# Ledger of designs, part 22: VHH binders against FERM domain-containing protein 4A (FRMD4A)

Target 1, 303 residues: FERM domain-containing protein 4A (FRMD4A), of Homo sapiens (Human) (q9p2q2r20to322)
Amino acid sequence: RRCQVHLLDDRKLELLVQPKLLAKELLDLVASHFNLKEKEYFGIAFTDETGHLNWLQLDRRVLEHDFPKKSGPVVLYFCVRFYIESISYLKDNATIELFFLNAKSCIYKELIDVDSEVVFELASYILQEAKGDFSSNEVVRSDLKKLPALPTQALKEHPSLAYCEDRVIEHYKKLNGQTRGQAIVNYMSIVESLPTYGVHYYAVKDKQGIPWWLGLSYKGIFQYDYHDKVKPRKIFQWRQLENLYFREKKFSVEVHDPRRASVTRRTFGHSGIAVHTWYACPALIKSIWAMAISQHQFYLDRK
Short names: E, the ipSAE of ESMFold2; O, the ipSAE of OpenDDE; V2, 0.75 times the mean of E and O plus 0.25 times the DockQ between their complexes.

## First folded at step 7 (VHH)

Design r6 (from q83 with T103L V106I; framework vhh_lunsekimig_d3; at its last look DockQ between E and O 0.55; V2 from the best seeds 0.00; counts 0 for: pae O 3.6 > 2, unsure alone 63.6 < 65)
Fold by OpenDDE, look of step 7:
Structure r6 (fold): chain B 303 residues (1-303), chain A 126 residues (1-126)
Amino acid sequence: as target 1 above (303 residues)
Amino acid sequence: EVQLVESGGGVVQPGGSLRLSCAASGFTFSSYALYWYRQAAGIERELIASITSGGSTNYVDSVKGRFTISRDNSENTMYLQMNSLRAEDTGLYYCAKSEYDILYKIGGKTYYMDVWGQGTLVTVSS
């Protein structure tokens, strides 16, 4: 089956995927285009009919995944799957660059919450990375139109495009002399400080039908108000979790909580286990569970 | 009433084999994951095998390659084929039902189960 893999550098790989091809093999192939050695941070994903991003399971065949029934090639995305607290822990420049490209894409697509002024600063680093030192206002304005540096939301929040450009220019002028590498590192330093960075969000409901965001990250599982993805209401660190369950529309976690014996006689073991359950469509629940497991494994591998 | 009834336990020599059965009633058998637990004397009950509603199986390391969990949805029965039995396999074996299709154990020894059987005793001795 024809597949198109969108890469982080905006290249598209067209592939004819054979029935027996494993997702891991596909990842390896894609990674080879970047000379990527640290593949463990990355994955391949597709968007389902609801717009949700689904990660390919590496141990499964690519074509075993439930792709949308659309005409044409299957569209796949090469992205960072497992985030890290700091790119400083990465070993290879290629990996760092991909994290940068990933972050840049996420910000531009408004997947990460960023204040406008921070966006302008980040945009300046994008310019510095791509173009080097400031040249002129006219050139910068032209370049900004060509670069994915200014999310639409940021533009809408201000009186004019010119205003936004001026703000970017102001920041950009200050970066004079920074190398490409420095610009990348500085960009990521800012991005890594953003509370929504590195979190995979899932829309869920609780037992009462109240909507929540469930966030999966290198830190654990977080529950957010539906209107606030920045400040978690509940935090479940990976070390606190005992078991993960799912069935149909339910995803549940068992948390060790010595303060609460909320579990009935149906629970054996330590009296300090609490169960938290969230609801969504079966496909999403499976996605959440799969990601949670993989994220936990990632956590263990780095511990 | 939801019930699980284990059978098939007994005395066997090391290296021998037993097949345990868990007969289920009172619920839609095919919709639930099922589990085998065992409890040795003086030791906490431990999960040893699981099978999802879809038939996916998981085992603890100590029984991998020796034990096989299976289910027959038409008979509402779960099985545990135990081969190459060892003295350390001695214990009371329980079947359990969960509300969930899949269990992923991160750590610890605690489990949330809806229903437990009464257990069947397996004794491995020379």
Scores: ipSAE 0.305, ipTM 0.678, lowest interface PAE 0.7, mean pLDDT 91
Fold by ESMFold2, look of step 7:
Structure r6 (fold): chain B 303 residues (1-303), chain A 126 residues (1-126)
Amino acid sequence: as target 1 above (303 residues)
Amino acid sequence: EVQLVESGGGVVQPGGSLRLSCAASGFTFSSYALYWYRQAAGIERELIASITSGGSTNYVDSVKGRFTISRDNSENTMYLQMNSLRAEDTGLYYCAKSEYDILYKIGGKTYYMDVWGQGTLVTVSS
C-alpha cells in the first residue's frame, strides 16, 4: 500500500509498504535519512477517521493500524513523540536539529501557545539560523515571506505585516555574530520555557459532563480548565501516581493521599486512595491510554 | 451490602486440581470486571487472572495454561479452575471486583478494587 511520510524538513517520502513491514523498521528507515541515532524520542503518527492523532506501535506492522478509508496514500508524520526538559540532554547534533525543526513546526502550526512578541523574537532566531547576520530590511522582508516564521494568528493581532516585520528586524539586529548553533540553542531555550511545550492535549469530560483538557507529557499527567491550556488545575507527576485504569470510555489515575485514610474491618478496599476519572469516546481513550503507558515507560527509561 | 465470598479452597497434592468459586451479591455483577489474586506468606497480593465485564480473560505467565478464569452472569459467580497445582501455588486466594477492565501499575503495590473477598486457603502439599 502507498504511504507518504511527512518529514520535519518539508520533504515527503513516498513508499510502497508491504504487509510485513514493522513500524520500527519504518522508523529506522526515516531516521537514516537524518543520520539519527537517538531514535527513542521520535515516532510515526497518523490522524484517524475522527481527527485524533495516533502513533504507530513499533512492534506492530504498519498496515495493521486503522488508517482512514480514503483514496490515495496513507499519510504519516515523523515527529517528536517524547519530549525532554532541555536539548542539553541530547547527545547528537542531528537530534538537536530535529527537535529544532519540530519546535518550529509546532510554533508555525500554532500548536504551542505563544505571545506575539515572543513569536517575533523566535522568528529572529529562525533568520539567524537560516541566513546568518542581518544585512538589510529589504532582505529580511523577502526572507520572512519564504520562511515559516510568522504564524497567522500573530499576524492577525497587529495592524500590518510591516509592523510585524519591523519587530522581527529589531530583534534580529541584536543577534549579529551569533552562530547557527547559538541561534538554535536560544530558540529552543525560549520554546522549552513555554508552559504548553511538550504536552500532548486531549479533550475530555468529567463524570458530570464538564469539559477539560487532559495533558500527557514527560512530567506526568495534567488537567486543565477547558479554556486554559497554560495553567493546569491538577498536576499528577509520575512519581505521585500509583496506578492507571482504563475501561472503554474512561481513563483514571490513582493517587495515594494519606489524609484520606479510612480504615474499617468490613472492607478490603484501599484506604486513602484518590481516583480521578475522565471520559471520551473509545478511540480517544485508547489514544490517551497508549500515550500514558508509553510516557511512563519513557520516564522509567530515563531514571 | 456488596459482598464477594470465596469457596473451594483446601488441601491438595501436587499435580491435583481445585475449582474456586466467588459468589457475588449486592451489585450488578455483569457490569464489573473480576479478578483473582493470591497471597503467599510474607509476600504482597499478586494478580493472577482477570476477566473483563465483556468476558475477555488474562493470566500471569506462572499460571497460564494451568488456570482458567470464567464467569456465569446468570449465577453471579466467578470461577477459577486450577489444574496441575504446584507447591508455589499455596496461599490465600482472593476475588475482587473493579469498574475498570484494564489496570496498569506505576508505583502501587496492588490495584484499587471496589470490593475484596475474605479469601480461601489453598494448600498444595504431599
Scores: ipSAE 0.638, ipTM 0.845, lowest interface PAE 0.7, mean pLDDT 89
ESMFold2 (binder alone), look of step 7: mean pLDDT 79; pTM 0.787
ESMFold2, look of step 9: ipSAE 0.480; ipTM 0.773
ESMFold2 (binder alone), look of step 9: mean pLDDT 78; pTM 0.783
OpenDDE, look of step 9: ipSAE 0.033; ipTM 0.407

## First folded at step 9 (VHH)

Design s1 (from r6 with K109R; framework vhh_lunsekimig_d3; at its last look DockQ between E and O 0.66; V2 from the best seeds 0.00; counts 0 for: pae E 8.1 > 2, grease 25 > 24.2)
Fold by ESMFold2, look of step 9:
Structure s1 (fold): chain B 303 residues (1-303), chain A 126 residues (1-126)
Amino acid sequence: as target 1 above (303 residues)
Amino acid sequence: EVQLVESGGGVVQPGGSLRLSCAASGFTFSSYALYWYRQAAGIERELIASITSGGSTNYVDSVKGRFTISRDNSENTMYLQMNSLRAEDTGLYYCAKSEYDILYKIGGRTYYMDVWGQGTLVTVSS
């Protein structure tokens, strides 16, 4: 079967994938194009029939995943799956470059919540990295048209494109003499400080039907009010969790909480053990389950 | 009301065999995962075998190849065939059910189940 792997540098790899090819082998092939050694942070994703992002399971065959039933090639995405606190933990420049490309993509696609003033500063680092020092307003305006630096929401919050471009230029002029590497580090330092960076969000409901965001990362499982992805309402760090449970439309976590009695039938009255449950369609619950298992393994590998 | 009732325990010599039964009532048996736990004196209950609603089985290493879990949905009964019994197998055996087919253990004890049976005693001694 024909597959199209979208890369982080805007390239696409066209592949004829044989039925026995493992997802790990596909990841290795893609990684070799970047001379990437630190593959543990990356994965290959696809959008399922229900519109949700899913990750290829490395020990399974690529073609055994539930791809949409559409004509044309299977569309796959190479991207960061496991985030870290800072690129300073990364050993290789190839890895750092890919994290930078991934972060730029996330900002441009509006997957990370960020104020427009911060977007303008981030865009200045994109220009410094891609084009070097400021030369003229006209060149910058042309370059910003070609680069994925200004997401639509940031532009809509202001009366004109020219206003936004002028804000970017003011930041950019301050960067004279900054190397490409320094620009990447400064860009990532800002993005890594943003509250929504590195979190995989899922729209779920509780038993009463109240909507929540469930966020999964190397830090654990976080529950957010549906209108506030920034400040979690409940935090379940990996070290606090006893068990994860999955059935069809529900996902549950079992938490060690010695300061309260059980509030659910699923707890046998053990002091400090509580169960929290969320609901979504089966496909989304399966995605949450897979991500939770993967993130916990990543947490153990770093511990 | 929901019930699980174990039977088939007894005294047996090392190397012997027993078959435990877990009779269930008060719920849709075929929709639930079922579990066998054992508890030796002074020890917390430990999972030894599980079977999903779809029939997939799993065992702890200490009983693999010696114990076989099975279910008969038409009789609402789960079984544990225990062969090559050892003194370390002595204990109180419980069946349990869960509304979840799949669990992932992080670090805690696996005590949460919807319902437990009363237990049946297995004693392996000569």
Scores: ipSAE 0.012, ipTM 0.411, lowest interface PAE 8.1, mean pLDDT 85
Fold by OpenDDE, look of step 9:
Structure s1 (fold): chain B 303 residues (1-303), chain A 126 residues (1-126)
Amino acid sequence: as target 1 above (303 residues)
Amino acid sequence: EVQLVESGGGVVQPGGSLRLSCAASGFTFSSYALYWYRQAAGIERELIASITSGGSTNYVDSVKGRFTISRDNSENTMYLQMNSLRAEDTGLYYCAKSEYDILYKIGGRTYYMDVWGQGTLVTVSS
C-alpha cells in the first residue's frame, strides 16, 4: 500500500509498504534519513477520522493499523513520541535537532499552549537558528512569512501583523551573536517550560458523562478540565500507579492513595488503592491503553 | 447471582498432573477476563494465570510451560491444566473474575477482582 511519511524537516517519503513490514522497521527506515541513533524517542503516527493522532505499534505490521478510508496514499507522520524533561539528556545532535523541529511544528500547529509574547520570543530564536544574526527589518519580515514561526492564534490576538513582527524583531535583535546551536537550546528551554509540552492529550468522559482531557506524559497520567489543558485537576505519577485496566469503552487506573479506604470491591493486597475510570470509544480507549503502557515502559527504561 | 466454583483439586505426587475447573454463573462469561490465583500456607495469594475475554493468556514465570489456562465460553467454564507439578505448587487455588478485559500491572501486588471462588486445594506431596 502506498504511504507518505511526513518528516520533521518537511520532507515527504513516498513508500510502498509491504504487508509484512513492521512498524519498527518503518521507523528504522525513517530514522536512517536523519542518521538517528536515539530512535526510542520517536514514532510514526497517523490521524484518524476524528483528528486523533494514533501511534503505530512497533511490534505490529504497519498495514494492520486502522487507517482512514481515504483515497490516495496513507499519510503518516514521523514525530517525537516520548518526551523528556530536557534535551540536555539527549546524546546526539541529530536527536536534539529533531526535538527542535518537532517543537517548532507543535507550536506552529497550536498543539502547545503558548502566550503570544512567548511566541514572539520563540520566533526570534527560529530566525536566529535559520538565518543567523539580525540583518534588517525588511528581511526579517520577509523571512517570517516563510518560516513556521507565528501561529495564527498569536496573530489574531494583536492589532496587526506589523505589531507582531515588531515584537519578534525586538527579541531577535537581542540574540545577536548566538550560534545555531545556542538558538536551538534556548528555544527548547522555553518550550520545555511550557505546561502543555510533552503531553499527549485524549478526550474522555467520566462516569457522569463530563468531558475531560486525559494527558499522558513522562510524568504520568494527568486529568484536565476540558477547557484548561494547562492546569491539571488530577495528577497520577507513574510511581503511584498500581494497575491499568481497559474494557471496551473504559480505561481505568489503580492508584495507591494511603488517604483513601479500599474500594468496595474484593481487593487483594494493600489498603489505600483508588480506581479512576474514563470513557471513550473503543478505538480511543485502545489508543490510550497502548500509549499508557508504552509511556510507562519508557519511564522504566529511563529510571 | 454471580458465582464462581472451583473443582478438580486433590493430592498428587511430584511430576503429576491436575486439571482444575472453574464454573461460572450469573454473568456474561464471554465478556470478562478470568484469573487463577493460588495461596500457599503462610504466603500471600498470588496471581498465576490470566485469560482475557478474547482468549489471550498470561502466566507468571513459575508456572510458564507447565500450566495452561483456557476457557470454554459455551460451557461458562475456565480451566487450568497443571503439568509437572512440584511441591511448591501446593496451595489453595482460586478463580476470579475481573470487570476488565486486560490488566497491566505497573507496581504493587494489588489486584481488584469483583468475584472470587471458594477455592480448591491442590497438594503436591510424595
Scores: ipSAE 0.246, ipTM 0.631, lowest interface PAE 0.9, mean pLDDT 91
ESMFold2 (binder alone), look of step 9: mean pLDDT 79; pTM 0.790

Design s2 (from r6 with S31D L103I K109R; framework vhh_lunsekimig_d3; at its last look DockQ between E and O 0.01; V2 from the best seeds 0.00; counts 0 for: pae E 24.2 > 2, placed apart)
Fold by ESMFold2, look of step 9:
Structure s2 (fold): chain B 303 residues (1-303), chain A 126 residues (1-126)
Amino acid sequence: as target 1 above (303 residues)
Amino acid sequence: EVQLVESGGGVVQPGGSLRLSCAASGFTFSDYALYWYRQAAGIERELIASITSGGSTNYVDSVKGRFTISRDNSENTMYLQMNSLRAEDTGLYYCAKSEYDIIYKIGGRTYYMDVWGQGTLVTVSS
């Protein structure tokens, strides 16, 4: 089967995938072209028929996954799957650079909430990394047209492209002499401080049908008001959880016995039991389950 | 018809050397990127070295400075010179080819292998 793997730099890899190919082998192939050794942070994803992101299971064959029925190639994405609090914990420059590319993609595609003024500063680090020191306004304006530095929403919030470019230039001029590596670190320091960075969000409902966001990360499981992905309403750190459950359309977490000293057991209403439950279609619940198990294992592996 | 055949495996002491060969037939050898993979017992295959159609080489860190990949287009053969062998280098060594050329720099295309060899065993033991 014909597959198209979207890389983190927006390039595409065209492949003819044989039926026996394991997902691990595909990941290894992609990793080899980046000289990536720290593969544990990355995965291969696809969008299912309902529009939700799913990750290939490394011990399964690529073609055993439930891809949408359509003509044309199977579309796959090479992405960061497991985030950490800081790139300073990464061992290799190749890994750091891929995290940087992943973060730039998330900002450009508006998957992370970020103020326009922060976007302009981030764009200056993108220029410093890609092009070195400021040379002229005209060069910068040309470069910004070609680089994934200014997301559409930031451009639309201001009176002109030129205004946004001028704000970027103001920051960029201050970076003279900053190395490529320093620019990457400064960029990532800002992005890693953003509340929506590193969280996998899922649209779910409670038993009353009220919509919520469920966020999964190395930190745990978080419940958010539907209109506020930034500040969690409920927090379930991995150390607080006893059991995870799913049954067809529901996903549940079990927290510590109420007789223990814990104040984090309430996510929906005023139930007295220590189990919290969310609902979605079966495909999305399976995705939440797979992500929750994998994130918990990642948490355990980091000690 | 299209085939890759590995040879040159054997038993060697730590610190020793071996040279592996991958003989190709049934396709225009010079048009393709070629790869060496290694599989230790109980572990999935890992890429260890690659060479593009244009001759650019890549290595994983664990073999850099010890292994050298090369190709001889006139003999339709790829080689892996393995020096300073260690016990952890023990395993089955496979060669593979891809229909697409893969560029070493960031942003190069990465391709799934369309043909594998059967493997040659390398044992490094005291």
Scores: ipSAE 0.000, ipTM 0.077, lowest interface PAE 24.2, mean pLDDT 83
Fold by OpenDDE, look of step 9:
Structure s2 (fold): chain B 303 residues (1-303), chain A 126 residues (1-126)
Amino acid sequence: as target 1 above (303 residues)
Amino acid sequence: EVQLVESGGGVVQPGGSLRLSCAASGFTFSDYALYWYRQAAGIERELIASITSGGSTNYVDSVKGRFTISRDNSENTMYLQMNSLRAEDTGLYYCAKSEYDIIYKIGGRTYYMDVWGQGTLVTVSS
């Protein structure tokens, strides 16, 4: 089957995927285009009909996944799957660059919540990385139009494009002398401080039918208000979790909670276990399940 | 009333075999995952085998290759075939029901079961 893999550097790989090809093998192939050694941070994903990003399971065949029934090639995305607290823990420059490209993409696509002023600062680092030192206002304005540096939302929040550009220029002038590498590191330093960075969000409901965001990250499982992805309502760190449960439309976690004396139903074990359950369509629940398991394994591998 | 009733326990010599049964009633048997637990004297109850509603099975390492969990949905009964029994297999064996088909263990224990049987005693002794 024809597949198109979108890479983080805006290249597209056209592939004829064979029935027996494993997702892991596809990842290896894609990674080779970047001379990437630290593959464990990355994955291949596709967007389903609801717009949800689904990660390929590495131990499964690529064509075993439920791709949208659309005409044309299957569109796949090479992205960071498992985030880390700091790129300083990464070993290879190639990996760092990909994290940077991934972050740029996420911000530009408004997948990460960022204040406008921070966006302007980040944009200045994008310029520094791509173009070097400030040259002129006219050149910068031209370059900004060509770079994925200014998300639409940030532009809408201000009186004019010129205003936004001026703010970027103001930041950009301060970066004079920074190397490409420095610009990348500084960019990522800001991005890594953002509360929504590194979180995989899933739309779920509780038992009462109230909508929530479930966030999965290197920190654990977080529950957010549906209108606030920044401040979690509940935090379940990986070390606090005992078990993960899955059935059809339900995803549940057992959490060590010293504040609770007992579980509502017949349980065998230590006191202080609480169960939290979320609901969604079976496909999404499976996605959550798979990601939770993978994320937990990633957590263990880093310990 | 939802009920699980274990049977088939007894005394057996090392190397011997036993087949445990768990008869279920009061719920749609085919819709639920089922589990076998055991509890040795002085030891916490441990999950040893599971079977999903779809028939997928899982075992703890200590019983892999020796024990086989199965289910007959037409009879509302789950089984545990135990071969090559060892002294360390001695204990009370419990059948349990969960509302969930798949459990991923982060920790060492499985806590959430909604129904338990009374248990059947298995003694492996020379």
Scores: ipSAE 0.296, ipTM 0.666, lowest interface PAE 0.7, mean pLDDT 91
ESMFold2 (binder alone), look of step 9: mean pLDDT 79; pTM 0.786

Design s3 (from r6 with S31D Y112K; framework vhh_lunsekimig_d3; at its last look DockQ between E and O 0.32; V2 from the best seeds 0.00; counts 0 for: pae E 9.0 > 2)
Fold by OpenDDE, look of step 9:
Structure s3 (fold): chain B 303 residues (1-303), chain A 126 residues (1-126)
Amino acid sequence: as target 1 above (303 residues)
Amino acid sequence: EVQLVESGGGVVQPGGSLRLSCAASGFTFSDYALYWYRQAAGIERELIASITSGGSTNYVDSVKGRFTISRDNSENTMYLQMNSLRAEDTGLYYCAKSEYDILYKIGGKTYKMDVWGQGTLVTVSS
């Protein structure tokens, strides 16, 4: 089957995927285009019909995944799957660059919540990285139009494009003398401080039917109000979790809670377990499950 | 009514083999993970083997390489083939049904079982 893999540097790989090709092999192939050694941070994903990003399971065949029924090639995305606290922990420059590209993309696509002023600052770093030192207002304005530096939402929040550009220019002028590497590091420093960075969000409901965001990250599982992805309502760190369950439309986590008595269910184990359950369509629940166990494994691997 | 019925227990000599069966009824057998537990005298019940609805198996270390859990969805029956039995394998063996399809254990020993069999006694003795 024809597949198109969108890379973080805006290249597209056209592939004819064979039935037996594993997702891991595909990842290896894609990674080779970047001379990427630290593959463990990355994955390949596709967007389903609901717009949800689904990660390929590495131990499964690529074609075993439920791709949207669309005409044309399957569109796949090479992205950071497992985030870390700081790029300083990364070993290779290639990996750092990809994290940078990934962050740029996420911000531009409004997958990460960012205040407009921060966006303008980030945009200045994008300019510094791509073009070097400030040259002129006219050149900067021209370059900003060509770079994925200003998300639409940020533009809409202000009176004019010119205003936004001026703000970017103001920040950009301050960056004089910064190397490309410095610009990247500084960019990422800001991004890494954003509350929504590194979180995979899933729309779920509780038993009462109330909508929530479930966020999965290197820190654990977080529950957010549906209107606020920044401040978690509940935090479940990986070390606190005892078990993960799923069936059909239900995803459940068991957390050690010394304050709670064991639920009067035919549960075998030690007392003090609290169960939290979320609901979604089976496909999404499976996605959550897969990501949860992968994130947990990632957590263990880094511990 | 949801029911699990164990069978196949008995007395066997060390090094011997035994095959346990768990017959299920009252639910869609193929949709659920199933588990074997055992309880020795004076000891807490312990999980020894699991099989998911998809057929993925897991074992505790003490039985790895000796025991094999399997299921036949067409017969609504789960099995535990026990080879190279030891005295420490003596106990009451329980079949259990999970409320959930798949369990991922992170740290604790808590499992959500909604149905249990009555157990079958396995005695390994010289």
Scores: ipSAE 0.123, ipTM 0.520, lowest interface PAE 1.5, mean pLDDT 91
Fold by ESMFold2, look of step 9:
Structure s3 (fold): chain B 303 residues (1-303), chain A 126 residues (1-126)
Amino acid sequence: as target 1 above (303 residues)
Amino acid sequence: EVQLVESGGGVVQPGGSLRLSCAASGFTFSDYALYWYRQAAGIERELIASITSGGSTNYVDSVKGRFTISRDNSENTMYLQMNSLRAEDTGLYYCAKSEYDILYKIGGKTYKMDVWGQGTLVTVSS
């Protein structure tokens, strides 16, 4: 079957995938195009029929995944699957570069919640990385048309494109002499501080049918009000978790909860444990469960 | 009707091998963890092996290295390959299904089984 793998540098790899090809082998092939050694942070994803990303499982065959039932090539995305606190923990420049490309893509696609003034500062680092020192307003305006620097929402919050460009120029002029590497580090330092960075969000409901966001990351499992992806309502750190469960439309976690130690006799079960449960369609629940297992394993591997 | 049916039991000499099967019907087999239990005369059933929906396995120490649990989701069947059998392995072998898929690497809890098979007898004797 024909597959298109969308890369982080805007290229697409078109290939004929044989039935026996493992997802790990496809990841290795894609990683070789970037001389990437630290493959553990990356994965290959596809968009399901509900618009949510699903990740290829490395020990399964590529063609055994539940792709959308439509004709044409299978569309796949190479991207960061497992985030870390800071790129300073990464060992290779190739890995750092890919994290930078991934972050730029997330900002441009509006997957990360960012104030427009922060977007303008980030755009200045993009310019410094790609073009070096500021030369003229006219060159900057031309370059910003070609670079994935200004997401649509940031532009719409302001009176004109020219206003936004002028704000970027203000930041950019301050960067003269900054190396490409320093620009990447400064860009990533800002993005890594953003509350929505590194979180995989899933639309779920509680038992009463109230919608929530469930966020999964290297830090744990987070529950957010449906209208506020930034401040979690509940936080479940990996060290607090005892068990993860799924069944049909249900995903549950068991946590150690010191507050329940004094009330556990009232709520039958083990002293000091609590169970939290969320609901979604079976396909999404399976995706949440798979991500939770993989994120927990990543957490253990780093510890 | 949700059903689990064991087969493959019999009489075998010490050091011998048997392969047990657990045929499942009435539920989405691939979504659930599955378990093998063993019951000797006069004692409680004991968990001996488990396999998650994703294929992760766990064994009690007394069978580790001798028994292999596996599943074939296309045939709705779980297997237990039992090698190097000992007299203490004699008993009635049950397969079971829980309500939930459990991650054995996170916590050690095994949840209550909601469906059991009828059992297949294994006798290890000269």
Scores: ipSAE 0.008, ipTM 0.291, lowest interface PAE 9.0, mean pLDDT 85
ESMFold2 (binder alone), look of step 9: mean pLDDT 79; pTM 0.786

